VHH binders against Hexosaminidase D (HEXD). Designs and how they scored, part 2

Target 1, 346 residues: Hexosaminidase D (HEXD), of Bos taurus (Bovine) (a6qnr0)
Amino acid sequence: MRLVHLDLKGAPPKVCYLSEIFPLFRALGANGILIEYEDMFPYEGHLRLLRAKHAYSPSEIKEILHLATLNELEVIPLVQTFGHMEFVLKHEALAHLREVARFPNTLNPHKEESLALVTAMIDQVMELHPGARWFHVGCDEVYYLGEGETSRQWLQQEPNSKAKLCLSHMEAVASHMRARYPTTTPLMWDDMLRDIPEDQLSGSRVPQLVEPVLWDYGADLDLHGKALLVEKYRKSGFSWLWAASAFKGATGVNQSLTPIEHHLRNHLQWLQVAGSVPADTLRGIILTGWQRYDHFSVLCELLPVGIPSLAVCLQALLHGDFAENVKARVENFLGISSLEEMSFRR

## First folded at step 4 (VHH)

Design t01 (from d08_b with Q109E; framework vhh_6fv0_2)
Fold by ESMFold2-Fast, scan of step 4:
Structure t01 (fold): chain B 346 residues (1-346), chain A 125 residues (1-125)
Amino acid sequence: as target 1 above (346 residues)
Amino acid sequence: QVQLQESGGGLVQPGGSLRLSCAASGFTFSSYAMYWVRQAPEKGLEWVSTISGKGGKTYYKDSVKGRFTVSRDNAKNTLYLQMNSLKPEDAAQYYCARDSPEYWSLLSEGAFDIRGQGTQVTVSS
């Protein structure tokens, strides 16, 4: 699969805008979307406090899903269930569920109320996404895990470890999904799994419950290291894996590479990784489009920056290369004489 | 090896119905999205419908929406296309095809993997 990730932090695009870009995604070669709602999802009842003032309504969510169906785009929703929980844990009423009192980013996995909270979030999102074949439960960058007082005391007991703590929460969330939604497979970002030894992974139920998403947004990937990581996951019992690249995001100070060149190289490197692992190992690739909370971006500014990069990256994936003929197709599709024009955005 | 065998075509009057079948073998059927595509005389290959591996998602060409229904029986490794209210423009050789969007394949550029001879659908009075 080739999925476009929509990061809806801060300001969701209007449904009318999505009606314009979904056909574009399909035309460029995408066949799915990963939607990360955060506080833009219309949470209700006891979760209403999580809803932003300008969040989508339930009818708007249904219209978005209808538009995806019309454009042959599989929808995968994403709900953070462990790390990146600031939009949840910033609320005073939920601060007691923080792993570390001063930091609202990580959920305390020792409390029954923590699991009850994130499963309720999943359940409300699933109610508006009936028939979702995959559901992403996040679990990336679980910073400060093990640093809370309860965790520190728990970790002093044999045979407890941070890996065991991490895997136990992941198992609990994924088990809820598998039990309640047997046709939906949980996905999760792989960074918290990378350093866990094969024997500990295979000793948990996690490999039978989830499909991990291996992410790397660099222009030069460690191809051999990726192949070894894939082998470790397969030996641990994971049936399918996903890759994740980026078509937009901060590239830092790159004096020698334009943003489009950086992202194109990232995708070409992932094609190299895919070619080096056993056939039918990778379910698909997610082209992430992260929107940073400290970046002020007007809607019109996203079109010239995001779309050309996305077009280049999707077409490179679709054709297995970015040769002159593929470049010409992208330029023709975008109605431009040269991709170099996008470097100056006038 | 991968094999796909279409059946169920025939002659039908405008407004009539036909149910096409595709028997699959040589691969894990439920792991792959399946397509129905057609080719009318003197026309190119045309996509008609898609069904996801588990059957939870279905997609249709605009001109067949509301008239055609794709389904699958994963226990029997069989794909179906129920065609109702058939029109003369639906007359074509119909093929089933396995797609790789359910998994990332470097050998697939979104092309349909057609293996069978197809099944002919004729719509005339």
Scores: ipSAE 0.000, ipTM 0.168, lowest interface PAE 13.2, mean pLDDT 83

Design t02 (from d08_b with S105G Q109E; framework vhh_6fv0_2)
Fold by ESMFold2-Fast, scan of step 4:
Structure t02 (fold): chain B 346 residues (1-346), chain A 125 residues (1-125)
Amino acid sequence: as target 1 above (346 residues)
Amino acid sequence: QVQLQESGGGLVQPGGSLRLSCAASGFTFSSYAMYWVRQAPEKGLEWVSTISGKGGKTYYKDSVKGRFTVSRDNAKNTLYLQMNSLKPEDAAQYYCARDSPEYWGLLSEGAFDIRGQGTQVTVSS
């Protein structure tokens, strides 16, 4: 698969805008969308406090899903269930579920109420996404895990470990999904799994429950290291893996490359990784489009900067390269005479 | 399960025409984009054309633009490739392939869902 990631933090694009960009995504070679709702999802009942004032309505979500269907785009929703929980844990009523009282970003995995909270969020999102084949449960950048008072006490007892704590929560969330939604496969970002030894991964049920998404947004990837990491995951029992790249943001401090050239290189490097592993290993690639921290509009980021980069990256993935003929195709599709005018190269 | 059966290949002179067909079964045909790919003797797989699931969008390798036309009949679960003005360099085994959610970005490396034996196109002098 080739998925475009929509990060909806703070600024939900209007449905009419999505009616314009979904056909564009498909024309460029995408066949799916990863939607990261955060507080833009219309949570109800006891979860209404999580809903932003300007969140989508349920009817708007249904309209978005209808537009995706019309454009042959598979929809994968994303709900954070461990890290990046600030939009949830910032609320005073839920602050007691923080791993560390000072920091609202990580959920305390020791509390039964924590699992009840995140599974209720998953259930409400699934209610509006019937037939979803995959569901992303987040689990990236779980900062300060193990540093809360309860975790520190728990970690003093053998054979407990930080890896065991991490895997136990992941297993609980994924088990809920597998049990309640047997045709839906949970995805999660892989960074919390990277340093866990093969024997500990194999000893958990996590490899049988989830498909990890290996992310790296660099212009130069450690190809050998990625191949070894993939092999470790396969030996641990994971059936399928995903890659994740970036079509905007995350360019680092390499001033010799334009943003578009950086992202193009990132995608070409992921193609090299894919070519170095067995064909039945990678299910797809997610092209991430991270939003800025403030309430920046998707339109403001995608139209002048993101769309040209996305077009270049998707077409490079579809054709396996970005030779002059593919470049000409992108230029013709965007209605421009030269990508160099879009800051493609310095 | 998924089955794809190519047909319509043959021997033509340079400048001639052929129409390839691909009969699909075992899946919801209209839900998948379809590809035509080819492999010339002693060469790797080469992407030729793509058509969206509903047929509204088509894409072509630069060297075949204006000469080849991809189309589909979703009621008959059949994919077509009309090839005009054939050149010696078009000679190859032609395969149809389903756009697979399990495989991405590896058009020339065989990460397609190719299930048939293909159909041979020969362009003789």
Scores: ipSAE 0.000, ipTM 0.228, lowest interface PAE 13.1, mean pLDDT 83

Design t03 (from d08_b with K57Y Q109E; framework vhh_6fv0_2)
Fold by ESMFold2-Fast, scan of step 4:
Structure t03 (fold): chain B 346 residues (1-346), chain A 125 residues (1-125)
Amino acid sequence: as target 1 above (346 residues)
Amino acid sequence: QVQLQESGGGLVQPGGSLRLSCAASGFTFSSYAMYWVRQAPEKGLEWVSTISGKGGYTYYKDSVKGRFTVSRDNAKNTLYLQMNSLKPEDAAQYYCARDSPEYWSLLSEGAFDIRGQGTQVTVSS
């Protein structure tokens, strides 16, 4: 699969705008979208406090899914269930579920109420996404895990470890999904798994439950290191893996490459990784498009920078390279005389 | 029960034309991008052309651009490849193929999950 990631926090695009860009995504070679709702999902009942003032309505979500279907785009929803929980844990009513009282980033995995909360979030999102083949449960950048009072006490007992704590929560979330939605496969970002030894991974149920998404947004990937990491995951029992690149954001300051050149190089490097691992290892690639928190970010980031980069990256993935003929097709499709018109020095 | 059936191949002289057809069944045809791929004797499978599900966007291999035109009739569940100015190097078994959501690159083994039996194109004097 080739997925375009939509980061909806803070400034969600209007449905009418999505009706214009979904046909474009498909035309460029995408066959799915990863939708990261955060507080833009219309949570209800006891979770109503999680929705932002300008969150989508349920009817708007249904319209987005209808537009995706019309444009042959598989929809994969993303709900954070461990790290990046600020939009949830900032609320006073839920602050007691924080791993560390001062920081709303990470969910406390020792409380039954924590699992009840995130599974309720998953269930509400799944209710509006019937038939989803994949569901992303996040689990990246679980900062401060192990630093709460309960965790510190728990970690003093052998054979407990931070890895076991991490895997136990991941297993609980993924087990809920597999049991309730047997045709839906959970996805997770892989960064919390990278440093866990093979024996601990294979000793958990996680490899049988989820497909990890290996993310790296750099222009130069450690190809050998990626191959070793893939080998570790496969030996641990994971059946399928995903890659994640970036078509906007994550370029940093003082780069020698333009943003488009950086992102194109990232994708060509992922093609090298794909060629170096066994066949039937990678399910797909997710082209991530991170939003700056800005009420006009979809207009300021996506249109002038993101769309040309996305076109270049998707076409490079589809054709296996970015030769002059593919470049000419992208330029013709976008209605520009050269891609240099859309590139900026810094 | 997904099926693709190609037709329209044959023998043609250099500079001649052929129109290939592919009849699809067992899936929602308009919901999938479609491909034409070819394989010459003792060579690997080679991508020739892509058409989007609604037919609004088309892409071609450099060596066939300007000579080949891909199109589709979604009402009839049929894919077409109009081949003009045929060259000896175009001689191959031609297959239509459905996009596979399981593979992220056309170069991935198995990227064409549904492929027909093919139709032979021979170009000789």
Scores: ipSAE 0.000, ipTM 0.224, lowest interface PAE 12.7, mean pLDDT 83

Design t04 (from d08_b with P101D Q109E; framework vhh_6fv0_2)
Fold by ESMFold2-Fast, scan of step 4:
Structure t04 (fold): chain B 346 residues (1-346), chain A 125 residues (1-125)
Amino acid sequence: as target 1 above (346 residues)
Amino acid sequence: QVQLQESGGGLVQPGGSLRLSCAASGFTFSSYAMYWVRQAPEKGLEWVSTISGKGGKTYYKDSVKGRFTVSRDNAKNTLYLQMNSLKPEDAAQYYCARDSDEYWSLLSEGAFDIRGQGTQVTVSS
């Protein structure tokens, strides 16, 4: 699969704009979308406080899903359930669920209320996404995990460890999903799993419950290291894995490359990783873009900058390379005379 | 009943020139991007050049840039390849091909829908 990631926090694109870009995504070679709603999801009841005033309505969510269906795009919703919980934990009513009182980014995994909160969020999102085959539960960049007072006390007791704490929460969330939505497979970002030894992963139920998404946005991937990491996950019991790349965002350390060159190289490197692992290991790749959307920035950000990069990256994935012929097709489709006018290196 | 017929090949010395032609029939010629591809004995097919349906965009294999020029006459349903400064490594059977999709679809796998019978280009001293 080739999924385009939509980060909707802070300002949702209008449904009419999505009606224009979904056909474009399909034309470029995407066959799915990963939607990260954050506060743009129309949470209700006791979760209504999480909803931004300009969030989508339930009818607008249904319209978005209908548009995706018309364009043959598989929809995977994403709800953060551990890290990146600022939009939830910034509320004073929920501040008691923070891992560290001063920082609103990480959920305290020791509280029954924490699991109740995130499973309620999942349930409301699933109610509007019937038939979702995959659901992403986040779990990336769980900063300060283990540094709260409760965690520090808990970690002093044998056989407790940060890895065990992390896996326990992930298992609880994923078990809720598998039990309540047996045809939906949870996904999660892999960074919190990377340094956990194979024996500890195998000892948990996490490998039987989730499919991890291995993310790396660099122009120069450690191909051997990625192959070893994939092997570790497979030996730990994970049946399927996903890759995640980036089609927009900071270029990082190698600023001698243009943004399009950086992102194209990232995708070509992921193709090398895919070719080096056993067949039927990777389900697909998620093309991420982490820049915050604004009412007008969606058109300005995606169309003049993001869309050329997305087109190059999706077409490279679809054709297995970005040869002159594929480049010619992208230039023709975008109505531009040359990608070189955008500082693209061949 | 789609047909492509190449002509203009022959024997030429290194540094010489040839002009290849491809006559198209049986389809709306101006709606399709066209390709020149070549195959030397015991080698695979090599893409040489592409021209868009309206002729406004042209693309070339690196080794032929500056030496070869692709063009088309949509009124005559004819594709051309002007080859200058020919080198021994340019010797091959040259084919014209139609893109698999009308209007050069991005969802096409870059497949050649119709390949002509070809015209032989020989370069020797």
Scores: ipSAE 0.000, ipTM 0.317, lowest interface PAE 14.0, mean pLDDT 84

Design t05 (from d08_b with L106E Q109E; framework vhh_6fv0_2)
Fold by ESMFold2-Fast, scan of step 4:
Structure t05 (fold): chain B 346 residues (1-346), chain A 125 residues (1-125)
Amino acid sequence: as target 1 above (346 residues)
Amino acid sequence: QVQLQESGGGLVQPGGSLRLSCAASGFTFSSYAMYWVRQAPEKGLEWVSTISGKGGKTYYKDSVKGRFTVSRDNAKNTLYLQMNSLKPEDAAQYYCARDSPEYWSELSEGAFDIRGQGTQVTVSS
């Protein structure tokens, strides 16, 4: 699969704009979307406090899903359940669920209320996504895990470890999904799994529950290192893996590459990785489009800035290269005379 | 680890000038918009100025426009605030802050990633 990631924090695109870009995504070669809602999801009841003032309504979510269906785009929702919980844990009523009192980014996995909170979030999102085959539960960049008072005390007991703490929460969330939604497979970002030894991963239930998403946004990937990491995950018991690249967001500090050239190179490198692993290993690639919110920026739509890069990257993936004929096709799709003209815009 | 260290504050007479500096480390400085914010003892945190990652775009609080100039040296990982024609109402603890994409971005909700102790600006009575 080739999924376009929609990062909705700060400024969600209007439904009318999505009605224009979903046909474009399909024409460029996408066959799905990963929607990262954050506070743009219309949470209700006891979770209403999580909803941003300008969040989508339930009817707007249904319209977005209808538009995806019309354009043959598989929808995968994403709900953060461990790290990146600022939109949740910034609220005074939920501050007691922080791992570290001063930092609202990580959920305390020792509290039963923490699991109840994130599973309730998953359940409300699933109510509006009937038939979702995959659901992404986040779990990336779980900073400060183990540094709260409860965790410090727990870690003093053998055989407890930060890896065990991390895996136990992941297992609890994924087990909830598998039990309640047996036709939906949880996805998870892989960074918290990378440094966990094979024996500890295989000793947990996590490999039987989730499909990890291996992300790397660099222009030059360590191809051998990626192949070894893939092999470690397969040996640990994971059945399928996903790759994730980036079509917009931070580019590395590389003075020799334009933003579009950086992202194109990233995708060509992922094609090399895909070619070096067994055919039944990678389910698809997620083209991530990370959003940086600047509270002084007046941006109505942030995705439009990334469209030229997305077109280049999707067509490179679809055709297996970016030769002159593929470049000409992209220029024609975008109605431009030269892709170089877009390199000066951010 | 992200670190921000402010300096350059001090006591100045009304109409005087000061140049504040902020030394940044632990992150790719040029990839982040940077902010100057201030807090007087009797007031809340106030936004003063913003500068884009490349330095091409700057924004200012209305009351400081024409008097303050924000700039940055990405080669030195340093942010600056040139303060001219200082007024008693400018007296405050000044902090530099990194753009914080991890937090809700409304100013009223504390979106600024402030790491340092700040630098005190006192305008003589």
Scores: ipSAE 0.000, ipTM 0.118, lowest interface PAE 19.3, mean pLDDT 83

